VH-VL binders against q869s5r1519to1633. Designs and how they scored, part 9

Target 1, 115 residues: q869s5r1519to1633
Amino acid sequence: YILVAEDNDINIKVVVRQLEKLGYTAIVGINGLKALEIIGSFPICLILLDCQMPQMDGFTCSTILRQIEPTGQRIPIIAMTANDSKDRCFEVGMDDYLSKPVRVDRLQKTLSDWI
Key: E = the ipSAE of ESMFold2; O = the ipSAE of OpenDDE; V2 = 0.75 times the mean of E and O plus 0.25 times the DockQ between their complexes.

## First folded at step 1 (VH-VL)

Design r05 (framework fv_recibokibart)
Fold by ESMFold2-Fast, scan of step 1:
Structure r05 (fold): chain C 115 residues (1-115), chain A 122 residues (1-122), chain B 108 residues (1-108)
Amino acid sequence: as target 1 above (115 residues)
Amino acid sequence: QVQLVQSGAEVKKPGASVKVSCKASGYTFTGYYMHWAKQAPGQGLEWIGEINPDSGGTNYNQKFQGRVTMTRDTSISTAYMELSRLRSDDTAVYYCARDTYFDILTGEFDYWGQGTLVTVSS
Amino acid sequence: QIVLTQSPGTLSLSPGERATLSCRASQSVDSSYLHWYQQKPGQAPRLWIYGASSRATGIPDRFSGSGSGTDFTLTISRLEPEDFATYYCQQFGYSPYTFGQGTKLEIK
């Protein structure tokens, strides 16, 4: 499963559909707490995480995940963010980024790099 | 270049099922989602659902859930929509339409089939 | 589901006039997922404007689209006889995807 952590209905629809077109199964967490719950319940191989959710849930979620994950079980976290926000995402342990609006060709390449 | 050709008109009795086909040509069939829409006589368009021709995965409008089944045959680049337990208010032109596959997936339907008239007569 | 309300339902004009067609969404829709289709009697719909403002291939520049949030507009600067048709707006932002009821543009 690929986890999509995103609170905006339009952004959720776009990314989920792009993942489906590329042959992946998506599961959605509408905030950081729900995302952490899903990670504990489903075999997640990669996380697409919105950096710019209300209350900055994406950065908090990334920080918590990195704190609690066991050594050797690092799940790739790919930020979904504006181009000028990417440095902040790397500071909290995210592995890569995709600029919004997410483009299918860049999504495909990024997934190939990390899966 | 791109064409979607639908099967011919159908007349069915209430309670019957109808299966409409949409044959695609001029592009890679498995690279683009296929949608189905309903248009009752003199009325507007209503989205029925979509199919991923590569995976066979479907997503249906709740209004039609339980009565509609979408399938495809990749060997002949053809999509199908089957509607069961037909009622008089299912009388309509049914269209297939192709979604675009460029950059962000914004869901504009860039090519449409010519439509299939299904008449449900009591 | 998002309801798209088009106004007017019927617009009666003469060739040479400007037409303005409105589409209002019951909740905010990102402009990237708002599209317009033209349909003539007995024909399938045809993609006309995508992403609120981009003309589809072959569509004359007298057509323009604009808008964001809940309010979208299709404008025809100078009507030609072939422009008289029904126009539908559509949103792809939320499932189920929905169309407006259409604006029928008819000759006076």
Scores: ipSAE 0.006, ipTM 0.575, lowest interface PAE 10.0, mean pLDDT 82

Design r06 (framework fv_recibokibart)
Fold by ESMFold2-Fast, scan of step 1:
Structure r06 (fold): chain C 115 residues (1-115), chain A 121 residues (1-121), chain B 108 residues (1-108)
Amino acid sequence: as target 1 above (115 residues)
Amino acid sequence: QVQLVQSGAEVKKPGASVKVSCKASGYTFTDYYMHWAKQAPGQGLEWIGEINPNSGGTNYNQKFQGRVTMTRDTSISTAYMELSRLRSDDTAVYYCARDLFEGSYYPFDYWGQGTLVTVSS
Amino acid sequence: QIVLTQSPGTLSLSPGERATLSCRASQSVSSNYLHWYQQKPGQAPRLWIYDASSRATGIPDRFSGSGSGTDFTLTISRLEPEDFATYYCQQYGDSPWTFGQGTKLEIK
């Protein structure tokens, strides 16, 4: 599974459809708390994480995940961002980033780099 | 070649339901979302909703929520839209259309020919 | 919901003239999600311009789209008789997806 942590319905639709076309199975968490719950319940191989979400933003979610993950089980976290706040994404343990709106060619390349 | 073929015209009484079909050919049916749109006589287009043919997941325009149901049958590459509790202002041509995401941001690139639904007493 | 307002409602011109059709959004729409359709009487709409500026397959180069934010334009540099039709803009940026009310291009 690829986890899409995103609260905006158009962004969810774009990313999920692109993932499905590329042959991946997506599961959606609409906020950081739901994303953490899903990670504990499903075999997630990569996370696409919106940096700005209600309740628990992506930065907080990434920080918590990195603190609780077992050694040797680091899941790649790819930030989805509408601006160029990329430096903070790396500081909280995210591995890469994609600009919104997500483009299929950039998504495909990013997935090939991390899977 | 991509083609969407819709079912024929329907005449219904107020309070009835109508179910319109849209048969897809020339592409992988499960790779593209299917949309439905309404066009009342002499009026513009109004989006009703969409279905993901792969998952069966739907998203409806709030205006039609509670009266519309979208389904599909992947074995015959056909999408369906059912509209219930018909009113006179439901008289319109209903279109199905697929959206394209190959290198673009989901324009409706192919449309069915339309199905005229007339609601009259 | 995002409301798309097209102007003018009707545009009366002669073949050979330039046509400019406007579409204004009630809030900002990414150009990636703004599309144009052509519809002739008794026919289904046809995709004409997608992602604000890309011509659909088979559409002549006299058609061009432009714009960003809230203001989008469809331009026809030299009208041909077959271009007289109703044109609709559509946004796919925020649900529900919406269409403008249409601009009818008619022969003068």
Scores: ipSAE 0.007, ipTM 0.605, lowest interface PAE 10.8, mean pLDDT 84

Design r07 (framework fv_recibokibart)
Fold by ESMFold2-Fast, scan of step 1:
Structure r07 (fold): chain C 115 residues (1-115), chain A 123 residues (1-123), chain B 108 residues (1-108)
Amino acid sequence: as target 1 above (115 residues)
Amino acid sequence: QVQLVQSGAEVKKPGASVKVSCKASGYTFTEYYMHWAKQAPGQGLEWIGEINPNSGGTNYNQKFQGRVTMTRDTSISTAYMELSRLRSDDTAVYYCAREGLDYWSGEYYFDYWGQGTLVTVSS
Amino acid sequence: QIVLTQSPGTLSLSPGERATLSCRASQSVSSSYLHWYQQKPGQAPRLWIYGASSRATGIPDRFSGSGSGTDFTLTISRLEPEDFATYYCQQYDSSPYTFGQGTKLEIK
């Protein structure tokens, strides 16, 4: 499973469709709290994480996940961001970033780098 | 109704810089990437680069790297392409184009184009 | 970079005839990321066929696209006078995004 943490309905549809076209199964969390819940319930191999979401933003979600992960079981976290805040993404334990709107060629390359 | 309106024709001397504008209307400017392409007289199209109007992030074709700069002003929904150290082979029509997306299929394409800006470099 | 080669460079035909335009890629391109644009003299390019086979809005059904891998084709089943233009294929599969050199469709 690839987890898509994203609150915008159109962005969800785009990314999920792109992932399915590339042969992946997507599961969606509409905010950081739901994302953490899903990680505990499903075998997630990679997380696509919107940095700005209601209830719990992506930066907070990433920080919590990195603190509770078992040693040796690091799940790649790829930020989805609408600005040049890539340095902040690395500071909170995210592994890479994609600029919004997400382009399928960049998504495919990023996925191939991490899985 | 989506429209991209570019600035008028320019005549420049070798070594000068030119800055072409592309004003967008009819959609949310920050939601779509903007691309720039070059077409020399009698030749085909050549991709120059892209800008994310939301972040200002850019990606350039290596052939133009070092001479091209893309920027935008979100307050007036306008994208800019500046080409420096102009040479005679920079004489061309320059187009801006919006990156459209079929949300259901995830296919990206250039769905709307500006009318083009002729840049002539002559001594 | 992916090089797109279009053939023929110029195709001279009469209205009513069938046109077949070829676009060959130097390496495999996903059908989803191969597009065709029409351009008339003095005008900007216009999206014509996207994803190898989907007609853009308003494009007549006499136009069809096909192909996969490295070989793509644009077909016009019965030429109308308004169809005489230059057609460019484009790949959006990998950066830098590239266009073919164009096929000019001209009246015989």
Scores: ipSAE 0.012, ipTM 0.594, lowest interface PAE 8.7, mean pLDDT 84

Design r08 (framework fv_recibokibart; at its last look DockQ between E and O 0.12; V2 from the best seeds 0.00; counts 0 for: pae E 7.4 > 2, placed apart)
Fold by ESMFold2-Fast, scan of step 1:
Structure r08 (fold): chain C 115 residues (1-115), chain A 122 residues (1-122), chain B 108 residues (1-108)
Amino acid sequence: as target 1 above (115 residues)
Amino acid sequence: QVQLVQSGAEVKKPGASVKVSCKASGYTFTGYYMHWAKQAPGQGLEWIGEINPNSGDTNYNQKFQGRVTMTRDTSISTAYMELSRLRSDDTAVYYCARDYEFGELLYYFDYWGQGTLVTVSS
Amino acid sequence: QIVLTQSPGTLSLSPGERATLSCRASQSVSSSYLHWYQQKPGQAPRLWIYGASSRATGIPDRFSGSGSGTDFTLTISRLEPEDFATYYCQQYGSYPLTFGQGTKLEIK
């Protein structure tokens, strides 16, 4: 499963459809709290994480996940961001980033790098 | 080359159900979302909902939730919209429309069916 | 839900004139998700402008779209007889998807 943590309905549709075209199965968390719940419940191999979400944003979600995950069980976290502040993504333990709007060729390359 | 051909006009009594079909040709049916829209006589367009023909997943406008059901049959590249418990204000032309998937984020309705007139009268 | 309000409801002009059609959203819509459709009586709608400003394939260059945020405009620089139709704006920025009520462009 690839976890898509994103609150905007249309952005969810875009990313899930692109993943489907590439042969992946997506599971969606509409905020950081739901994303953390899903990670504990499903075998997630990679997380696509929107940096800006209600209730718990992606930066907070990433920080919590990195603090509680077991040694040796690091799941790749790929930021989805519309801003120029990609450096903060790495500071909170994210492994890579994708600029919004997400392009299918960039998504495919990123997935091949981390899966 | 791309065509969406809808079923013919229907006349129904209040309380009945109607099922409109939309047969797709000229493209990979499962590769594109299908939408349905309503247009009452002399009125504008109203979005009813969408279906992913690959998965069968649907998303409906809350105004129609509980009365609308969208399905598809991939073996004949046909989408269906069923509207139940018909009322006089359901009298309208119903359109199917293909969602264009540009690959970045732009979604819009690039091809439309010809429309199906549904008349609800006593 | 996002409400799209089009103005005027009816615009009466002659061939050769400039037409300006407005679409106002009740909340901000990304220009990428604002589209325009043309519909003639007895026909299905047809994609005309997508992403606020991009002409669909085959649409003449006398048509242009512009706008951002809550205010969007469709402009026809010099009306031709075949341009008289109803134009609908649509947002695809959030569910439910919504259309404006339409602007009917009619011969004066």
Scores: ipSAE 0.124, ipTM 0.716, lowest interface PAE 5.0, mean pLDDT 85
Fold by ESMFold2, look of step 2:
Structure r08 (fold): chain C 115 residues (1-115), chain A 122 residues (1-122), chain B 108 residues (1-108)
Amino acid sequence: as target 1 above (115 residues)
Amino acid sequence: QVQLVQSGAEVKKPGASVKVSCKASGYTFTGYYMHWAKQAPGQGLEWIGEINPNSGDTNYNQKFQGRVTMTRDTSISTAYMELSRLRSDDTAVYYCARDYEFGELLYYFDYWGQGTLVTVSS
Amino acid sequence: QIVLTQSPGTLSLSPGERATLSCRASQSVSSSYLHWYQQKPGQAPRLWIYGASSRATGIPDRFSGSGSGTDFTLTISRLEPEDFATYYCQQYGSYPLTFGQGTKLEIK
């Protein structure tokens, strides 16, 4: 399973379609709180995390995930972000990034690097 | 009306550099990747690389890595490709092409510039 | 790198005949990422078929594309004088992006 944390309905459909095309199963969380619930309920191997979300943004969600994750169970967190947020993503414990708009080939390469 | 207009033909000596421009009109320049391709006389097409005009990010064919630089100026909707240390087999027509992205699922070159002939001769 | 091999290199036919152009990939390519372009002498290439089988805007329905995996075909059911050109297949499934060497369709 790949968790997609994204609040925009159109962006969700696009990313889910891209993941399915690449042979992955996606589970969607519409904000950071839902993403945290999903991680506790499903075997998530990688997280695509939008940095800008209402209620709990991706930076806060990443910080929390790194604080509560069990020892030896680090899940890769890939930011979906604007170019000017790159350094901040790494500061909060994200492992990589995809600049928007995301291309299928760059998504595939990033997933292959971390799965 | 989408249009890509390239700079005029160039004649260069071996060892020199050339910079080809591609001016876009009729669409949002920063919304579409730009690609460059080479076609030597009587030969087929060879992909050189791509640039995201919004971010400036590039991805080059390894055959040209170290000799090619792609840039853009978003204020005039213009992409550039510079090829350095020219040699005789760089003689070719160079094309820019817009990368159409349908729903982040399909990528193809839907509009092409008219081509720029670069001749490298001693 | 995925090598696209087109056959034949040159195809000599008369108007009214059926043309079949082949593109073979060295590795499997999703049909979504296999495209065809037409080029006439002195002109830029033009998108003709995308996603193996979908015609670009304004392309006549006598052109059809098919295929999957490593074998792809462009068929012209009844050649018109304006169809004589060089056709290139292109893949976007793996970097670097590559084109076939082209099939020149010429008047017999």
Scores: ipSAE 0.014, ipTM 0.572, lowest interface PAE 7.4, mean pLDDT 86
Fold by OpenDDE, look of step 2:
Structure r08 (fold): chain C 115 residues (1-115), chain A 122 residues (1-122), chain B 108 residues (1-108)
Amino acid sequence: as target 1 above (115 residues)
Amino acid sequence: QVQLVQSGAEVKKPGASVKVSCKASGYTFTGYYMHWAKQAPGQGLEWIGEINPNSGDTNYNQKFQGRVTMTRDTSISTAYMELSRLRSDDTAVYYCARDYEFGELLYYFDYWGQGTLVTVSS
Amino acid sequence: QIVLTQSPGTLSLSPGERATLSCRASQSVSSSYLHWYQQKPGQAPRLWIYGASSRATGIPDRFSGSGSGTDFTLTISRLEPEDFATYYCQQYGSYPLTFGQGTKLEIK
């Protein structure tokens, strides 16, 4: 299962369809708070995390995840960003990044690298 | 070639339900979302909702929420739209339309069914 | 929801003339998510222009689309008899998906 944190319905659709084509099942959270809830309910192997979301953005979500994550159970967090700096993503514990809109070839490579 | 063939015209009484089918061919049915649209006589087009034939997940226009149910049978590449508690203003031609992914980034309706007239009258 | 308003409601022209159809959105829509469909009486709509300016397969080059933000235009440089139909704009940028009310292009 891949956790997709994204608030834009069109972007969600794009990423979900891409993941389906690649043989993965997407679990969608519409913000950082929902993402945190989902991660405890599903066996998530990777998180696609939009940097900009209402209620709780990706940076805050990533920070919290890294704080509460048990030792040895690190889940790869991939930033989805349109204009944010790479450095900021890494500073909050994200492992990699995808530029938006997400392209399937880049997504495939990213999944291959981290799963 | 891609084809969407819908079921025939329906005549219903108010309060009844109608289920329209849309059989797809010429492509991988589960690979594309299916949409439904409403067109009242002499009026424009109204989006009803969409279904992911792969997962069965749906997304409805709030205007139809609670009365519309979209389903699919992957074994026969057929999508269904059921509208319940019919009323006179549900009289319209209903279309299914394939959701095409351009570059897997953009979506538009590249193929349409021929339409199904549903008449609701007492 | 995003409301698309088309103008004029009816456009009466003769073959050979230039036609300009407008679609105005209640809020900004990415050009990539603005599409046009043609519909003739008794027929289903047909994709005509996608992404504001790209002609669908088989669409003659006398058709062109343009615009950005909230204002989009479909232009027919020289009308042919088969071009008389109703044209709808549509946005696929946000849910619910919405259509304009249509412009009926009729022969004068």
Scores: ipSAE 0.494, ipTM 0.870, lowest interface PAE 1.3, mean pLDDT 95
ESMFold2 (binder alone), look of step 2: mean pLDDT 92; pTM 0.944

Design r09 (framework fv_recibokibart)
Fold by ESMFold2-Fast, scan of step 1:
Structure r09 (fold): chain C 115 residues (1-115), chain A 120 residues (1-120), chain B 108 residues (1-108)
Amino acid sequence: as target 1 above (115 residues)
Amino acid sequence: QVQLVQSGAEVKKPGASVKVSCKASGYTFTDYWMHWAKQAPGQGLEWIGEINPNSGGTNYNQKFQGRVTMTRDTSISTAYMELSRLRSDDTAVYYCARDSLYEWDAFDIWGQGTLVTVSS
Amino acid sequence: QIVLTQSPGTLSLSPGERATLSCRASQSVSSSYLHWYQQKPGQAPRLWIYGASSRATGIPDRFSGSGSGTDFTLTISRLEPEDFATYYCQQYHSYPLTFGQGTKLEIK
């Protein structure tokens, strides 16, 4: 599964459709708390994580995940972010980023780099 | 009333370029992907490529790669397909079509078609 | 690329008869991504059946689609005059998207 953590319905539709067209199965978490719950319940191979979400934002979610994951079992976390916040993504343990709005060619390239 | 309205017929010389427009109405333009297809006289349909109107991202059939460019203008809900270096075998009706999110990406709404004739 | 072969190329029948149109894929296609379109002369194609077996909005129940893997069929149980047209199958399973060459259903 690829986890999509994103709270905007239109952005969810676009990203899920792009993942499906590329042959991936997506599961959606509408905020950071839902994302953490899903990670514990499903075999997630990669996370697409919106940096700004209600309740628990992507930065807090990434920080918690990196603290609790077992050594040697690092799941790639790819930020979905505006240009002005990309530098913070690496500080909290995210591995890469995609600028919004997400393009299918960039998504495909990024997925091929990490899985 | 969901519809796609295409620009009118064009007659071009070999080597020229043609740009066909497809204006969407009756739905949120950025929520649905747009495809373009070619139909030569008396022939079947051939897929040219797709564009995501929200992001501007495109994916082209390799047969047309290097000659086709798809763009859109969200302010007027219009998609464009430009085909360059025209040849006689580019004479065809060109269709735009909307990608259905719920009918497994089936093309649920089609434009009326634009006849492009390439002749000397 | 996946090649879709439709047969017959032309099918000549009378109103009231049953029509069976075939679409064969060069490799396996998920039924969810196999669609059928109807096209009349001078008109744009119209979505007819999606996901191999689901009728599009407004399509009469005399039309049915079936099949899986490489073999798909469009059946018209009792032809009406308005049904005479060209039918195209299409796959969205893999890129590039492809259409069959079409089956022309004509009045005998």
Scores: ipSAE 0.005, ipTM 0.571, lowest interface PAE 14.7, mean pLDDT 84

Design r10 (framework fv_recibokibart)
Fold by ESMFold2-Fast, scan of step 1:
Structure r10 (fold): chain C 115 residues (1-115), chain A 123 residues (1-123), chain B 108 residues (1-108)
Amino acid sequence: as target 1 above (115 residues)
Amino acid sequence: QVQLVQSGAEVKKPGASVKVSCKASGYTFTGYYMHWAKQAPGQGLEWIGEINPYSGGTNYNQKFQGRVTMTRDTSISTAYMELSRLRSDDTAVYYCARAEYYESTGYLWFDPWGQGTLVTVSS
Amino acid sequence: QIVLTQSPGTLSLSPGERATLSCRASQSVSSDYLHWYQQKPGQAPRLWIYGASSRATGIPDRFSGSGSGTDFTLTISRLEPEDFATYYCQQYGDSPLTFGQGTKLEIK
């Protein structure tokens, strides 16, 4: 499964539709807490993570996930951001980034690089 | 069939604790979150919290934080909700419910629900 | 927390009439995470509509859900005697999860 952690319903619908067109199955967590709950319940192979979410933002979520994941089971985390400050994303353990709005060709390329 | 069966009615005195059970059958117990909700007599539904039966991780509504504890026993596919320091306004029917979803969308909703457990707190 | 306000609190109608039940959120809720449950006296709630507009298995097509943002509606096109019950809206979009206070649909 690909986890989409995103709080904006328009952004959710766009990314989920793009993933489905590319042949992937998406599961949505609309905040960092829900994202962490889903990771514990489903075999997630990649996370698309919005950097700005209510309650627990993507940076905090990424930090917690990296701390609790077992050795050898690192799930790729791809940041989704309108901010072009990619350095912070990498500092908290994110592996790559996508600019909002997400383009399908960029998404496809990124998924092929990490899955 | 997918089913949740709860323990029977309880009568408790103020200050006591109550532990309600919810036995799951017909599905993989560890694959779905279990939630608990309260319904006082003549009133609506109030969410108490959730447990991930796979990890044992919990998340509680702040109104019940410090008085509620959720646990599970995977060997018998049973979830538990314990409420301590009971007050008269804890008199209610307590429900467990499974969080169902579609894999492709993550649209989480409650299906099925347990039949409910009436807890009466009176002196 | 997101507060869900249902109106009316009680709706008194006869079989054959149309019922319109409203659920309004204090802040925007994705339609994918808004659900409706039916509850009859002495029974557990039952899933009725999920994702604002999808009927649960076995629910008659006289029931329809609609809405987005902060305003959601459950419509029953032609009431049957078995439809008289309390209906609750619920959001699964943000913690704590919340329910509306319910709309009691009563026969008179």
Scores: ipSAE 0.000, ipTM 0.562, lowest interface PAE 13.3, mean pLDDT 82

Design r11 (framework fv_recibokibart)
Fold by ESMFold2-Fast, scan of step 1:
Structure r11 (fold): chain C 115 residues (1-115), chain A 121 residues (1-121), chain B 108 residues (1-108)
Amino acid sequence: as target 1 above (115 residues)
Amino acid sequence: QVQLVQSGAEVKKPGASVKVSCKASGYTFTDYYMHWAKQAPGQGLEWIGEINPNSGGTNYNQKFQGRVTMTRDTSISTAYMELSRLRSDDTAVYYCARDVYSDYFEYMDVWGQGTLVTVSS
Amino acid sequence: QIVLTQSPGTLSLSPGERATLSCRASQSVSSSYLHWYQQKPGQAPRLWIYGASSRATGIPDRFSGSGSGTDFTLTISRLEPEDFATYYCQQFGYSPYTFGQGTKLEIK
C-alpha cells in the first residue's frame, strides 16, 4: 500500500485518484497520528505526507517514524508541500517532496524513483 | 444541537446477531469519525472500533475482530454496529460517540444515549 | 495495548473537600490524547477534561487536569453534590484506544 497522510478532502481525492490511475492501492490517514497507526497495521511501501496537518503535522510524524523504525526497514517518505517549506522536510528525515498542486507526471516520476 | 440518537433496547438469544443504529444530527456526518464502546453492567468502558463515515473504512479492537461489523448510510446520517454470534458476556450498554479534531487535540465530544443489549437464554 | 490504571477505585469524601484522582499509563501517552469523562448512573459518559488539562465546554473551574508521560491527575478543588460520579481516564494515542477502570467518587 501507499499511505496518503493528508487532511484536505480535495487534496486526498486528487492524489488517491492519481495513484489508482497509476495502478497503486492507496490508504488514507487524515492526520499524523492516524498515519502512524496505519503504518503499524498495513504493509506500507511508501508514504506521501502532507507537511501541514492538524494535531500531529507531517514534520512531527516524520520525526517520530524515523525514531521508532527498525534498522534496515526505512520506508520512503515523500513530502507534499509548498516550495517555501521544502528545506525543513529534509531536516526531519523526509526523502523527497512533491509541490502542490500535485501533477500526475511528477507523482509517477517520484514513485518510480523510490519504489 | 449536535446529537447522536441510538436505537432502542434489544433482547437476543445466544448465537443471534444484533444491529444497533446511531443517527447523527446538527453537523456534517461525513467529516467526523464515529466510535463504538461497550459497557457491561457495573463495569467500565471498552472501545470496540471506529468508522470513517466518508470512506466507510473501519478499524476494530482485536477482541471484537471477526464478530463486529461497522457500516454507515450517509443519506440518513446513520452509523451502524452489528455484533454477531452473541454470548451472555455481550450483555451491555453500547454507545456511539463522535470523534473531534480541534487545536491539536482528538477526543470524543458527544455520545449517544446508549443501547442496552441483553443476551439471555 | 496501553493499560490505564486509576487510583483509588473508590474515593469517599464530603462536599467541600478536595478530591485528587490518579490515572497511570503502562507506557507514555501524549498529553494531547489523554482525556477524562464523567459518568453518572444510567447516563452516557460526558467529556470533562481533554488534552490532560483543558476543560470541556461548561465544566466548572473547580475541575483541573494535569500530568504528562505516564502520570495524570484530575483534581476537584471543592466538591459540590453534583460532582459525585464515576470518572474515567482515556487514551486516544494508540489503537486499541483504552479507558481506565474508573474512580467512583461517593459521599462519605
Scores: ipSAE 0.006, ipTM 0.546, lowest interface PAE 16.4, mean pLDDT 84

